# Miniprotein binders against q96jn8r1131to1294: the designs that were tried, part 179

Target 1, 164 residues: q96jn8r1131to1294
Amino acid sequence: TLEFLENHGKNILLSNGNRTATRVASYNQGIVVINQPLVPQLLVQVRIDFLNRQWTSSLVLGVITCAPERLNFPASACALKRAAWLLRGRGVFHNGLKICEKFGPNLDTCPEGTILGLRLDSSGGLHLHVNGVDQGVAVPDVPQPCHALVDLYGQCEQVTIVNP
Key: E = the ipSAE of ESMFold2; O = the ipSAE of OpenDDE; V2 = 0.75 times the mean of E and O plus 0.25 times the DockQ between their complexes.

## First folded at step 15 (miniprotein)

Design W93 (at its last look DockQ between E and O 0.86; V2 from the best seeds 0.82)
Fold by OpenDDE base, look of step 15:
Structure W93 (fold): chain B 164 residues (1-164), chain A 83 residues (1-83)
Amino acid sequence: as target 1 above (164 residues)
Amino acid sequence: SKEEDLFKEAEEFAKLALEMLERGDYMYAAEYYLLAAEEALEAGNPELAFEYARKAIELAKKLGNPEFLKEAEELLEKIKEEL
């Protein structure tokens, strides 16, 4: 079953069989990683459960290609400077640098209840899904194995892994 | 060179920080300035690192994030050792 790993940001509290992540303090230190690696055709989805309008920005989605079990997570995903491909706002980032200005919907404006998914295609392309709709390839060739990562940042205070 | 690459990364992070400021995202602005400071320091430019670190600290204070503030101040102290 899909769960968040116990190795996570220090402000995260896991619940619901480690399928729900809640950031319980501040606006950062909220990185979580899903236990099973992304393999082709596996759709991993999370639902935005709660947004705190006190903060700006929102969750970051992406993948890491390093072993997540012992990873020392930085305060935010933007500080992942190796083995990381991230979707933030409408941008795509690789190892901290912006590689695409506009892709898909703006993650910062997704309301509560939005279901966001990641899927690798057979060619290694990383797809973003929004409420079940494939938004296309965000990253064309992602090294494998990789793990889906969610940064509960800013407004996003709770997400839950949901089945497709 | 490695230092040149680090310097370029520092500048890129600073650009991102400014972009965040322009849209009112002070949280990411602070974090990018801190990253810029780290890279600038590693690039052998403590003066530039100092500038970025100060900006990060200023924003951190406004944000009310004591943990981040502490991190930024610790970096500032390291930078001062290289000045």
Scores: ipSAE 0.845, ipTM 0.926, lowest interface PAE 0.6, mean pLDDT 96
Fold by ESMFold2, look of step 15:
Structure W93 (fold): chain B 164 residues (1-164), chain A 83 residues (1-83)
Amino acid sequence: as target 1 above (164 residues)
Amino acid sequence: SKEEDLFKEAEEFAKLALEMLERGDYMYAAEYYLLAAEEALEAGNPELAFEYARKAIELAKKLGNPEFLKEAEELLEKIKEEL
């Protein structure tokens, strides 16, 4: 069963059988990782449960290709300088640097209840899904194995893993 | 070279920080300035690292994140040792 990994950001509390992650302080230190590697055609989905619009930016989604169980996470996913591809706002980032200005919807404007999904296609392309709708390939040729990552940043205070 | 690459990355993080400032996103602006400072120091440019770290600290004071502020201040003191 898909769960958030016990190794996570300092401000995260896991609940609901480790399927729900809540950021309980501040605006960062909210990185969580799905406990199983992403495999072709497996859709990993999280629902945005709670947002605090006090903050400007919201959650980050992405993948890491290094082993996550003992990784020392930075405070924010933007500081992942290796083995990381991230979706933030409308941008795509690789190892902290922007590689695409516009892909898919603006994640900073997704409301509570939005279901966001990640999957690999048969070519290793990383797809974003929004409320069940495939947004296309965000990142071609992602190395495997990789793990889905969510950074409960800024506005985003809680997400829950949901079935596709 | 590695130093040239690190310097270019520092400049890219500083550019990202400025983009966030223009958007009014002071959380990311502070974090990107701290990243820029770290890269500039590793590239052997402590004067530039100092400037970026000071910018990160000034923004961090407005954010109420004591752990980030402590990290930024510790980096600034490390940078001062190399000036």
Scores: ipSAE 0.758, ipTM 0.883, lowest interface PAE 0.9, mean pLDDT 92
ESMFold2 (binder alone), look of step 15: mean pLDDT 90; pTM 0.894

Design W94 (at its last fold request DockQ between E and O 0.94; V2 from the best seeds 0.88)
Fold by ESMFold2, fold request of step 16:
Structure W94 (fold): chain B 164 residues (1-164), chain A 83 residues (1-83)
Amino acid sequence: as target 1 above (164 residues)
Amino acid sequence: SKEEDLFKEAEEFAKLALEMLERGDYMYAAEYYLLAAEEALEAGNPELAFEYARKAIEYAKKNGNEEFLEEAEELLEKIKEEL
């Protein structure tokens, strides 16, 4: 079953059988990774449980292609300068740099209760789902194996893995 | 070359920092200026790295994250040794 890895950001507390991640301090140090690599038939979904609207930006969602179990995570996903494809706001980022200005909805405005999903298609394309609706291909050819990542940044203080 | 690529990446991070400033997001502004400083230093441009690190510190002070501020100040001192 899908769980968050025990190797995670410094400010994360895992609960609910490691299916819920809470950022318990500050605005960063909130990176979590799903415990299984993404494969074409696997849809990884998280629900936004709790937001603190004090902050401007919210969670980051994406994938890394480095083995995550013993990786030393940076404070924030924006500092992943290798082997990373990330969705932040409306943008798509590769290794920290913006490669697409506008892909799907603005993640910074997603309310509590939003269910966000990631999956690979058969061609290695990375898809974003929002509340069950496929938003299309964010990244057309992600190397495999890759691992789903969430950064509980800024507004986002809690997410829970949910079944499709 | 590697240095030319690192310099271009430093400029891209600085551009991202400015974008975040326009949105009032001082956390990302500080983070992107710190990344810009790191890349500029690796590119062999410590004077540019110094400017970016100073900006990272300026915005880090606004967000109250002491651990990040210490990291940024440590980088600034390292850059000063290269000037």
Scores: ipSAE 0.827, ipTM 0.914, lowest interface PAE 0.8, mean pLDDT 93
Fold by OpenDDE base, fold request of step 16:
Structure W94 (fold): chain B 164 residues (1-164), chain A 83 residues (1-83)
Amino acid sequence: as target 1 above (164 residues)
Amino acid sequence: SKEEDLFKEAEEFAKLALEMLERGDYMYAAEYYLLAAEEALEAGNPELAFEYARKAIEYAKKNGNEEFLEEAEELLEKIKEEL
């Protein structure tokens, strides 16, 4: 069963059998990690439940290749300086640095109800899915094992893991 | 060298901060300036770290995030010890 780990950002409250993450304070400290590692062809999806328009930007999606149980989460995913590949806005980031300017749709403008997915292909390429549509390879050759990470940042106040 | 790489990384974070500012995103601007400050400090450039940390604090205040502000201010104090 896919669920968020208990080791999460300080402002996160888990509910619904740890399948729902809610950021209950400020705009950051909202990182969560999904318990099952990404394996080829496994599609992990989250739904944007609520957006708080008080803030700017939105959720960050990505993967980490370090042990999530022992990770001391920074205030935001952009501060992960190792073992991290992230999708933010239209950009792709590796260990904090931007490696791609424009990829897929802008995550910052995804409305409530949008279902975002991550999937590894057989070659280790990380794919982004938006409402069931494969947007292509965001990151090639992602090390395994890796875990899907969601940063409930800015506008994104709640997400829920959903089945494909 | 390691220090040179850290310095370059600091500059990259600062560039990202500027990019965020151009978008009017003070939240990520603060985040990136803090990262830039940390890297600059580790690179052995406390003067540059100081400048970045001050900017992080400036935008942290604009964001109204007291916890983050405290973190940035603590880093600033640490940087001052190296000046």
Scores: ipSAE 0.881, ipTM 0.940, lowest interface PAE 0.6, mean pLDDT 96
ESMFold2, look of step 15: ipSAE 0.826; ipTM 0.917
ESMFold2 (binder alone), look of step 15: mean pLDDT 87; pTM 0.867
OpenDDE base, look of step 15: ipSAE 0.879; ipTM 0.939
ESMFold2, fold request of step 16: ipSAE 0.822, 0.818; ipTM 0.910, 0.910
ESMFold2 (binder alone), fold request of step 16: mean pLDDT 86, 87, 87; pTM 0.864, 0.869, 0.863
OpenDDE base, fold request of step 16: ipSAE 0.878, 0.878; ipTM 0.938, 0.938

Design W95 (at its last look DockQ between E and O 0.23; V2 from the best seeds 0.00; counts 0 for: pae E 6.1 > 1.5, placed apart)
Fold by ESMFold2, look of step 15:
Structure W95 (fold): chain B 164 residues (1-164), chain A 83 residues (1-83)
Amino acid sequence: as target 1 above (164 residues)
Amino acid sequence: SKEEDLFKEAEEFAKLALEMLERGDYMYAAEYYLLAAEEALEAGNPELAFEYARKAIELAKKSGNELFLEEAEELLEKIKEEL
């Protein structure tokens, strides 16, 4: 079943059979990765459980294309300078560089209860889903294998993996 | 050497910070500068770490991110202890 990997950011506490991740300190060190790669027809979904609106930025979603089990995670996902494609705010980032200013909704404004999903299409395009609604192709041709990543950054203090 | 590798990594984060600054993304620029400061400090270059942390603080003030500013100022105090 889908779980968060035991290898995660320093400020993460896993619970609920490793299906819930909580950031228990600070604003960063909150990277978690799903325990199996994305394949066509797999929709990985997380629910935002708790936000601290005192922060201005919120969670980051994305994929990494290298094996995550022994990866040394940086303080924030935007510091992944290799093998990463990320969605933050309305932007798309590749290896730390913003490559698209506006894609989909602003993740910094998503309320508690929002369900966010990632999947690959048959061409390797990465799709974002928001509350079941496909937002289209964020990244047109992600190398495989790739792994879904959530950075519990800023506002976002807890997420839970949910079934489609 | 290990210190030279960390110094190069700090410069790479500073380059990313400049790219964000040129796009007007002040908070992203602040985040990259704080990462650069942490790497410069680990590399044994507290003077460079100070300059990067100061830049992160100024950009965080422009963006109004009070909690990030507190984290950046705490790092600056840590850096000052090694100057």
Scores: ipSAE 0.076, ipTM 0.486, lowest interface PAE 6.1, mean pLDDT 86
Fold by OpenDDE base, look of step 15:
Structure W95 (fold): chain B 164 residues (1-164), chain A 83 residues (1-83)
Amino acid sequence: as target 1 above (164 residues)
Amino acid sequence: SKEEDLFKEAEEFAKLALEMLERGDYMYAAEYYLLAAEEALEAGNPELAFEYARKAIELAKKSGNELFLEEAEELLEKIKEEL
């Protein structure tokens, strides 16, 4: 069963069998990691449940290749500097540095109800799915094992893991 | 050197901050400037750190994020001690 790990950002409250993450304070400290590592053809999806228009920006999606159970998460994904591949806005980042300018839809403008997915293909390419539609390879040759990461940042205050 | 690497990181964060500013994302811009300030301070450049911290504060005010503003101001005070 896919769940968020108990090790998460300070402002996160887990519910619904740890399938729902809610950021209950401020705009940051909202990183969560899904328990099962991504394996080829496993589609992991989260739904944006609630957006707080008080803030700017929105959630960050990606993967980490370090063990998440004991990881000390920074306040925001932008400060992740090791073993991290992230999708933010339309950009792709590796260890905090932008490696791609434009990819897929702008995550900052995805409305509530949007379902975002991550999937590894057989060659290790990380795919983004939006409402069930494969947007293509965001990051080629991602090291395995890796775990899906969601940063409930800015507007994004709640997400829920959903089945494909 | 370690300091040189830290300085480079500071500059990279500042660049990212500018990108965020260009798209009107004051919160992320502020955070990147704050990170830049921290790295600059660690690099032994309190003057540069001060500049970045001031920018972070300015943008924090624009964003209306009082909590972040407090954090940024605390860093600014720390930086002032090194000037």
Scores: ipSAE 0.156, ipTM 0.561, lowest interface PAE 2.9, mean pLDDT 91
ESMFold2 (binder alone), look of step 15: mean pLDDT 89; pTM 0.882

Design W96 (at its last look DockQ between E and O 0.88; V2 from the best seeds 0.78)
Fold by ESMFold2, look of step 15:
Structure W96 (fold): chain B 164 residues (1-164), chain A 83 residues (1-83)
Amino acid sequence: as target 1 above (164 residues)
Amino acid sequence: SKEEDLFKEAEEFAKLALEMLERGDYMYAAEYYLLAAEEALEAGNPELAFEYARKAIELAKKSGNEDFLELAEELLEKIKEEL
Protein backbone atom coordinates (compact mmCIF):
# COMPACT_ATOMS: atom_id res chain seq x y z
CA THR B 1 0.00 0.00 0.00
CA LEU B 2 1.07 3.57 -0.55
CA GLU B 3 2.63 5.25 2.48
CA PHE B 4 4.80 8.26 3.17
CA LEU B 5 8.42 7.25 3.49
CA GLU B 6 10.02 7.33 6.95
CA ASN B 7 12.73 9.61 5.55
CA HIS B 8 11.02 13.00 5.53
CA GLY B 9 11.35 16.67 6.50
CA LYS B 10 12.17 17.26 10.14
CA ASN B 11 8.91 19.10 10.92
CA ILE B 12 6.75 16.18 9.74
CA LEU B 13 4.87 13.80 12.00
CA LEU B 14 3.57 10.68 10.26
CA SER B 15 0.37 9.05 11.49
CA ASN B 16 -2.54 6.91 10.28
CA GLY B 17 -0.25 4.05 9.25
CA ASN B 18 2.12 6.55 7.61
CA ARG B 19 -0.66 7.65 5.26
CA THR B 20 -1.08 11.06 6.93
CA ALA B 21 1.65 13.71 7.16
CA THR B 22 1.35 16.74 9.43
CA ARG B 23 3.73 19.70 9.60
CA VAL B 24 3.94 20.38 13.32
CA ALA B 25 6.21 23.44 13.36
CA SER B 26 7.18 26.53 11.41
CA TYR B 27 6.38 26.92 7.70
CA ASN B 28 8.86 24.54 6.02
CA GLN B 29 10.88 21.34 6.63
CA GLY B 30 7.78 19.53 5.40
CA ILE B 31 8.94 17.32 2.51
CA VAL B 32 7.39 13.85 2.28
CA VAL B 33 7.83 11.20 -0.39
CA ILE B 34 5.60 8.31 -1.42
CA ASN B 35 7.25 4.95 -0.68
CA GLN B 36 6.80 3.44 -4.18
CA PRO B 37 7.93 4.81 -7.54
CA LEU B 38 5.35 5.99 -10.00
CA VAL B 39 4.57 3.49 -12.74
CA PRO B 40 2.16 3.89 -15.63
CA GLN B 41 -1.43 3.56 -14.40
CA LEU B 42 -0.55 4.23 -10.75
CA LEU B 43 -2.43 7.30 -9.51
CA VAL B 44 -0.99 8.71 -6.30
CA GLN B 45 -3.55 10.93 -4.56
CA VAL B 46 -3.38 13.10 -1.46
CA ARG B 47 -6.18 15.08 0.19
CA ILE B 48 -5.48 18.52 1.65
CA ASP B 49 -6.72 18.14 5.25
CA PHE B 50 -5.70 21.38 6.97
CA LEU B 51 -4.68 24.80 5.70
CA ASN B 52 -3.50 27.86 7.63
CA ARG B 53 -4.34 30.87 5.45
CA GLN B 54 -1.96 33.23 7.29
CA TRP B 55 0.79 31.98 4.96
CA THR B 56 0.97 33.19 1.35
CA SER B 57 2.07 30.03 -0.48
CA SER B 58 0.82 26.48 -0.10
CA LEU B 59 1.97 22.93 -0.85
CA VAL B 60 4.24 21.83 -3.65
CA LEU B 61 3.71 18.61 -5.63
CA GLY B 62 6.20 16.85 -7.81
CA VAL B 63 8.59 14.03 -8.47
CA ILE B 64 12.24 13.20 -7.79
CA THR B 65 14.40 10.59 -9.52
CA CYS B 66 16.98 10.22 -6.74
CA ALA B 67 16.53 7.20 -4.48
CA PRO B 68 14.58 8.73 -1.62
CA GLU B 69 15.40 6.48 1.35
CA ARG B 70 18.76 8.09 2.13
CA LEU B 71 18.32 11.49 0.50
CA ASN B 72 19.11 14.49 2.71
CA PHE B 73 16.10 16.71 2.15
CA PRO B 74 16.55 20.47 2.09
CA ALA B 75 14.29 22.70 4.14
CA SER B 76 11.99 23.25 1.14
CA ALA B 77 11.45 21.51 -2.17
CA CYS B 78 12.50 24.67 -4.04
CA ALA B 79 16.08 23.80 -3.05
CA LEU B 80 16.02 20.46 -4.86
CA LYS B 81 18.50 21.47 -7.55
CA ARG B 82 18.83 18.05 -9.17
CA ALA B 83 16.45 15.40 -10.47
CA ALA B 84 13.28 17.23 -9.41
CA TRP B 85 10.20 18.43 -11.27
CA LEU B 86 7.79 20.43 -9.15
CA LEU B 87 4.41 22.15 -9.37
CA ARG B 88 4.10 25.30 -7.23
CA GLY B 89 1.26 27.76 -7.57
CA ARG B 90 0.62 27.57 -11.31
CA GLY B 91 4.30 27.22 -12.19
CA VAL B 92 6.29 24.17 -13.23
CA PHE B 93 9.88 23.97 -12.00
CA HIS B 94 12.79 21.76 -12.99
CA ASN B 95 15.70 21.55 -10.58
CA GLY B 96 14.51 24.71 -8.85
CA LEU B 97 14.15 26.83 -12.00
CA LYS B 98 10.82 27.78 -13.57
CA ILE B 99 10.14 26.12 -16.94
CA CYS B 100 6.45 27.00 -17.31
CA GLU B 101 4.62 30.03 -15.95
CA LYS B 102 1.13 28.57 -15.98
CA PHE B 103 -0.15 25.01 -15.80
CA GLY B 104 -3.41 23.78 -14.32
CA PRO B 105 -5.02 25.41 -11.32
CA ASN B 106 -3.19 27.55 -8.77
CA LEU B 107 -2.17 25.19 -5.96
CA ASP B 108 -1.97 28.16 -3.56
CA THR B 109 -5.76 28.53 -3.78
CA CYS B 110 -6.84 24.89 -3.44
CA PRO B 111 -9.16 24.59 -0.43
CA GLU B 112 -9.25 21.96 2.30
CA GLY B 113 -10.73 18.74 0.90
CA THR B 114 -9.07 19.09 -2.49
CA ILE B 115 -7.69 15.78 -3.75
CA LEU B 116 -4.51 16.18 -5.80
CA GLY B 117 -3.14 13.36 -7.90
CA LEU B 118 0.03 12.53 -9.81
CA ARG B 119 0.50 9.87 -12.44
CA LEU B 120 2.75 9.09 -15.39
CA ASP B 121 1.35 8.42 -18.85
CA SER B 122 2.86 5.81 -21.17
CA SER B 123 5.27 8.39 -22.65
CA GLY B 124 6.62 9.46 -19.25
CA GLY B 125 4.45 12.56 -19.13
CA LEU B 126 3.54 13.71 -15.64
CA HIS B 127 -0.16 14.45 -15.16
CA LEU B 128 -1.81 16.43 -12.40
CA HIS B 129 -5.31 15.41 -11.30
CA VAL B 130 -7.53 17.73 -9.27
CA ASN B 131 -10.60 16.19 -7.62
CA GLY B 132 -10.47 13.35 -10.14
CA VAL B 133 -10.07 15.58 -13.20
CA ASP B 134 -6.95 15.18 -15.34
CA GLN B 135 -5.34 18.61 -15.90
CA GLY B 136 -3.09 17.37 -18.68
CA VAL B 137 0.65 16.96 -19.02
CA ALA B 138 2.71 19.15 -16.70
CA VAL B 139 6.08 17.65 -17.66
CA PRO B 140 6.43 15.78 -20.96
CA ASP B 141 9.12 13.18 -20.26
CA VAL B 142 10.03 12.54 -16.66
CA PRO B 143 12.84 10.00 -16.22
CA GLN B 144 11.89 6.76 -14.55
CA PRO B 145 12.01 5.62 -11.85
CA CYS B 146 10.61 8.61 -10.02
CA HIS B 147 8.85 9.10 -6.69
CA ALA B 148 5.96 11.42 -5.91
CA LEU B 149 6.84 14.18 -3.46
CA VAL B 150 4.74 16.59 -1.43
CA ASP B 151 6.16 19.61 0.38
CA LEU B 152 3.78 20.66 3.15
CA TYR B 153 4.79 24.27 2.79
CA GLY B 154 3.24 27.40 4.26
CA GLN B 155 -0.55 27.10 4.24
CA CYS B 156 -0.55 23.32 4.01
CA GLU B 157 -0.29 21.68 7.41
CA GLN B 158 -1.69 18.20 6.71
CA VAL B 159 -2.29 15.82 3.82
CA THR B 160 -3.53 12.24 3.69
CA ILE B 161 -2.94 9.60 1.02
CA VAL B 162 -6.30 8.49 -0.37
CA ASN B 163 -7.23 5.70 -2.75
CA PRO B 164 -8.46 6.55 -6.26
CA SER A 1 31.37 27.19 -19.02
CA LYS A 2 30.15 25.70 -15.75
CA GLU A 3 30.88 28.95 -13.91
CA GLU A 4 28.88 30.94 -16.49
CA ASP A 5 25.95 28.52 -16.10
CA LEU A 6 26.12 28.85 -12.30
CA PHE A 7 26.10 32.66 -12.56
CA LYS A 8 23.04 32.48 -14.83
CA GLU A 9 21.25 30.18 -12.39
CA ALA A 10 22.13 32.47 -9.46
CA GLU A 11 20.49 35.33 -11.37
CA GLU A 12 17.40 33.20 -12.06
CA PHE A 13 17.07 32.34 -8.36
CA ALA A 14 17.40 36.04 -7.53
CA LYS A 15 14.60 36.81 -10.00
CA LEU A 16 12.43 34.18 -8.30
CA ALA A 17 13.26 35.76 -4.93
CA LEU A 18 12.13 39.14 -6.27
CA GLU A 19 8.88 37.66 -7.61
CA MET A 20 8.09 36.19 -4.20
CA LEU A 21 9.05 39.42 -2.45
CA GLU A 22 6.65 41.36 -4.69
CA ARG A 23 3.88 38.96 -3.65
CA GLY A 24 4.76 39.47 0.02
CA ASP A 25 6.04 35.92 0.47
CA TYR A 26 9.10 36.78 2.53
CA MET A 27 9.75 33.13 3.40
CA TYR A 28 10.11 31.98 -0.21
CA ALA A 29 12.01 35.17 -1.02
CA ALA A 30 14.57 34.30 1.68
CA GLU A 31 14.86 30.72 0.45
CA TYR A 32 15.43 31.81 -3.16
CA TYR A 33 18.04 34.40 -2.11
CA LEU A 34 19.88 31.67 -0.21
CA LEU A 35 19.86 29.50 -3.35
CA ALA A 36 21.14 32.45 -5.36
CA ALA A 37 23.94 32.96 -2.82
CA GLU A 38 24.95 29.30 -2.97
CA GLU A 39 25.09 29.37 -6.78
CA ALA A 40 27.04 32.63 -6.87
CA LEU A 41 29.60 31.25 -4.41
CA GLU A 42 30.04 28.07 -6.46
CA ALA A 43 30.48 30.27 -9.54
CA GLY A 44 33.44 31.99 -7.84
CA ASN A 45 31.71 35.32 -7.17
CA PRO A 46 31.83 35.74 -3.39
CA GLU A 47 30.88 39.46 -3.57
CA LEU A 48 27.57 38.63 -5.30
CA ALA A 49 27.09 35.67 -2.96
CA PHE A 50 27.55 38.01 0.01
CA GLU A 51 24.88 40.39 -1.31
CA TYR A 52 22.37 37.55 -1.78
CA ALA A 53 23.16 35.90 1.56
CA ARG A 54 22.70 39.19 3.42
CA LYS A 55 19.25 39.56 1.82
CA ALA A 56 18.37 35.98 2.76
CA ILE A 57 19.37 36.62 6.38
CA GLU A 58 17.33 39.83 6.61
CA LEU A 59 14.24 38.07 5.28
CA ALA A 60 14.83 34.96 7.39
CA LYS A 61 14.71 37.07 10.56
CA LYS A 62 11.17 38.10 9.58
CA SER A 63 10.13 34.43 9.38
CA GLY A 64 11.23 33.43 12.87
CA ASN A 65 12.65 30.17 11.48
CA GLU A 66 15.82 29.85 13.55
CA ASP A 67 17.11 26.74 11.74
CA PHE A 68 16.92 28.48 8.35
CA LEU A 69 18.49 31.64 9.81
CA GLU A 70 21.36 29.57 11.25
CA LEU A 71 21.90 27.91 7.87
CA ALA A 72 21.94 31.28 6.09
CA GLU A 73 24.38 32.72 8.64
CA GLU A 74 26.69 29.72 8.21
CA LEU A 75 26.73 30.33 4.46
CA LEU A 76 27.54 34.00 5.02
CA GLU A 77 30.55 33.02 7.15
CA LYS A 78 31.79 30.69 4.39
CA ILE A 79 31.37 33.49 1.86
CA LYS A 80 33.35 35.94 4.04
CA GLU A 81 36.30 33.54 4.00
CA GLU A 82 36.44 33.83 0.20
CA LEU A 83 35.99 37.59 -0.08
Scores: ipSAE 0.738, ipTM 0.881, lowest interface PAE 1.0, mean pLDDT 92
Fold by OpenDDE base, look of step 15:
Structure W96 (fold): chain B 164 residues (1-164), chain A 83 residues (1-83)
Amino acid sequence: as target 1 above (164 residues)
Amino acid sequence: SKEEDLFKEAEEFAKLALEMLERGDYMYAAEYYLLAAEEALEAGNPELAFEYARKAIELAKKSGNEDFLELAEELLEKIKEEL
């Protein structure tokens, strides 16, 4: 069963069998990691449940290749300077640096109810899915094992893991 | 060199901060300036670190995140020790 790990950002409160993450304070400290590592053809999806319009930006999606159970999470995903590939806005980031300017839809403008997915293909390519539609390869070769990461940042205050 | 790489990373974070400012995103701007400050300090450039840290603090105040502000101020104090 896919769940968020108990090791998470300090502003996160887990519920619904650890399938729902809610950021209950401020706009950051909202990183969560999904328990099962991504393996080829496993589609992991989260639904944006609630957006708080008082903030700017929104959730970050990505993967980490370090052990998530012991990870000391920074305030935001942008501060992950190792073993991290992230999708933010329309950009792709690796270890804090931008490696692609424009990819897929703008995550900052996804409305509530949007279902976002991550999937590894057989070649190690990380795919973004939006409402069930494969947006293509965001990262061509991701080291394995890796875990899906969600940063409930800015406007995004709640997400829930959903089945494909 | 390691220091050179760190310096370059600092500049990249500062660039990202500016991009965020252009969008009116003071939250990420503050965070990127803090990252820039950390890297600049590690690169052995406390003067530059000081500049970035001050910017981070200013923007942190605008964002209203007291916890982040505290972290930025702590970094500033650490930087001052290296000046």
Scores: ipSAE 0.771, ipTM 0.905, lowest interface PAE 0.7, mean pLDDT 95
ESMFold2 (binder alone), look of step 15: mean pLDDT 89; pTM 0.883

Design W97 (at its last look DockQ between E and O 0.81; V2 from the best seeds 0.82)
Fold by OpenDDE base, look of step 15:
Structure W97 (fold): chain B 164 residues (1-164), chain A 83 residues (1-83)
Amino acid sequence: as target 1 above (164 residues)
Amino acid sequence: SKEEDLFKEAEEFAKLALEMLERGDYMYAAEYYYLAAEEALEAGNPELAFEYARKAIELAKKSGNEEFLEAAEELLEKIKEEL
């Protein structure tokens, strides 16, 4: 079953069989990683459960290609300088640097209830899904194995892994 | 060179900080200036690192994240040792 790993940001509280992540303090230190690596055709989805309008920005979604079990997470995903491909706002980032200005919908404006998904295709392309709709390839060739990562940042205070 | 690459990364983080400021996002702006400061310091440019760190601290205060503020202040002190 898909669950968040116990190794997570310090402000995260896991619940619901580790399928729900809640950031319980501040606006950062909210990185979580899903236990099973992404394999081709596996759709991993999270639902935005709660947004706190006190903060700005929202969750970051992406993948890491390093072993997540012992990773020392930075305060936010933007500080991941290696082995990381991230979707934030409408941008795509690789190892902290912006590699695409506009891709898909703006993650910062997704309302509560939005279901966001990641899927690798057979060619290693990383796809973003929004409410079940494939938004296309965000990253064309992602090294494998990789793990889905969610940064509960800013407004996003709770997400839950949901089945496709 | 490695230092040149680090310097370029510092500038890129600073650019990202500015982009976030334009959106009124002091949280990410602070974090990017922090990253810029780290890279600038490692690049052997403590003067530039100092400026970035100061900006990070200023914005951290606005964000209200005490833990991050402390980290930024510690970085500033480290930078001062290289000046």
Scores: ipSAE 0.874, ipTM 0.937, lowest interface PAE 0.6, mean pLDDT 96
Fold by ESMFold2, look of step 15:
Structure W97 (fold): chain B 164 residues (1-164), chain A 83 residues (1-83)
Amino acid sequence: as target 1 above (164 residues)
Amino acid sequence: SKEEDLFKEAEEFAKLALEMLERGDYMYAAEYYYLAAEEALEAGNPELAFEYARKAIELAKKSGNEEFLEAAEELLEKIKEEL
């Protein structure tokens, strides 16, 4: 089963058998990582459980290719300057810098109940799914192994891993 | 060169900070100016790093995040040592 790793952001509390992550303070320090690397047959999905609309920006999704178990996470995913491909708002970011202005829907506007998914295709392309609908290839050739990452930033206070 | 690449990255972080500031996202704006300051300092441009760090501090005060504000002030003091 998929779970969030015990190594996570300082403001995260894990519950529900480590399948639910809650940011319990502030607006950042909310990085969590899925415990298994992505492989072509694996769809990792999380549901947005709770949002606080007082903040402007919401969660970040993506992958890291370094070993996550002992990684020292920065306060926010935007500071991941190595081995990271991230989706924020409508942008795609590699190692902190924007490489695509618009991909898929705006993550900052996804409501509570939205199910967001990540998978690799057979060519190593990273796909975003939104409520079961494949949005296409966000990153065409992700190095493997890689792990799915969520940053419970700003608006996003809780996510839960769900089955496809 | 490495310094020229770091300087260009500092400018990209500053551009991201401005984007977030114009959206009213003072938290991300402060974080991106902090990153820009770090990159500018590493690029050997402490004058530019100082400018970016001051902007990060200004915006961090609006957030109420005491931990981040302290980190930004420490970065500013480090930058001053290289002015």
Scores: ipSAE 0.781, ipTM 0.896, lowest interface PAE 0.9, mean pLDDT 92
ESMFold2 (binder alone), look of step 15: mean pLDDT 90; pTM 0.911

Design W98 (at its last fold request DockQ between E and O 0.92; V2 from the best seeds 0.87)
Fold by OpenDDE base, fold request of step 16:
Structure W98 (fold): chain B 164 residues (1-164), chain A 83 residues (1-83)
Amino acid sequence: as target 1 above (164 residues)
Amino acid sequence: SKEEDLFKEAEEFAKLALEMLERGDYMYAAEYYLLAAEEALEAGNPELAFKYARKAIELAKKSGNEEFLKEAKELLKKIKKEL
């Protein structure tokens, strides 16, 4: 079953069989990684459960290609300078640097209840799904194995893994 | 060279910081300036690192994130030793 790994940001509290992640302090230190690696055609989805409007920005989605169980998480995903492809706002980032200015909907403005998904296609393209709609390839040719990563940042204080 | 690459990366992070500031996102701006400072320091440019670290600290104070602020200040201390 899909669940968040116990190795996570220090402000995260896991619940519901590790399928729900809640950031319980500040606006960062909220990175979580899903246990199973992304394999082609596996759709991993999380639902935005709760937004705290006190903060700016919102969750980051992406993948890491390093061993998640050994990863020492920085305060935020933007500080992942290796083996990381991230979707933030409308941008796509690789190892901390922006590689695409505008892609898909703005993750910073997704309301509660939005279901966000990641899926690899057969060619290694990483797709973003929003409420079940494939937004296209965000990152082509992502190395495998890779794990889906969610950074509960800013407004986003809780997410839950949901089945497709 | 490695140092040149680090320097360029520092500048890229600083650009991202400015972009965040333009959007009113001081939280990410602070974090990017800190990253820029780290890269600049590693690149052997403590002067530039100092500039970025100070910006990070300034912005960090606005968020109330004491842990981050502490981290930034520690980096600043490290940078000062290289000046």
Scores: ipSAE 0.871, ipTM 0.937, lowest interface PAE 0.6, mean pLDDT 96
Fold by ESMFold2, fold request of step 16:
Structure W98 (fold): chain B 164 residues (1-164), chain A 83 residues (1-83)
Amino acid sequence: as target 1 above (164 residues)
Amino acid sequence: SKEEDLFKEAEEFAKLALEMLERGDYMYAAEYYLLAAEEALEAGNPELAFKYARKAIELAKKSGNEEFLKEAKELLKKIKKEL
């Protein structure tokens, strides 16, 4: 019952019952948001379906803490200057600015088939999962409610929501 | 103050732009320079904003993203009015 919201980046085409997002043009305008907020018992997972290696950087994964249904998304998640905690490459970003240089694996090198997951722990800590393996707490105290966000940036042309 | 914070944010975005340039990612470099320009203009430093906006436009031409280039040129017009 997890789906990508109708409100998404302009280069996104939703398919597969709104569980698959494809970026159909350019390198950006690819922000998608999961329709349900994160709660401690919810693991949101997406699989990287297609990559185009002509681009240098790949997808961004994270959360927003504002209501996403009518939000006017910027072209790229890097321009989310409020209410956003994002993982890009190995960095952690809050409101566009880097707050941690290295956390978890480098998202820019994840191959097709990688399953990336987000969940909150009981203390509001944001965890990254990679192929089922918990990478630890990326952000220790995320305000709730928050929604999982994926920016199909650069290399990343398609992701699909998968069940845990 | 708000202006001091905005100026520091502009500098941080410019540092991110340089990091992306070192990696050869001209798209992110252009986007971060545009963010730096926006923050510098809001901070009341249109000369610095002009510098960053020119860099964003230069890099954006390499990407071929017409919508981004249009946005960057619109910001440059705003900055020129305050020079």
Scores: ipSAE 0.828, ipTM 0.921, lowest interface PAE 0.8, mean pLDDT 93
ESMFold2, look of step 15: ipSAE 0.817; ipTM 0.915
ESMFold2 (binder alone), look of step 15: mean pLDDT 89; pTM 0.882
OpenDDE base, look of step 15: ipSAE 0.869; ipTM 0.935
ESMFold2, fold request of step 16: ipSAE 0.826, 0.817; ipTM 0.919, 0.914
ESMFold2 (binder alone), fold request of step 16: mean pLDDT 89, 89, 88; pTM 0.882, 0.883, 0.879
OpenDDE base, fold request of step 16: ipSAE 0.868, 0.869; ipTM 0.935, 0.935

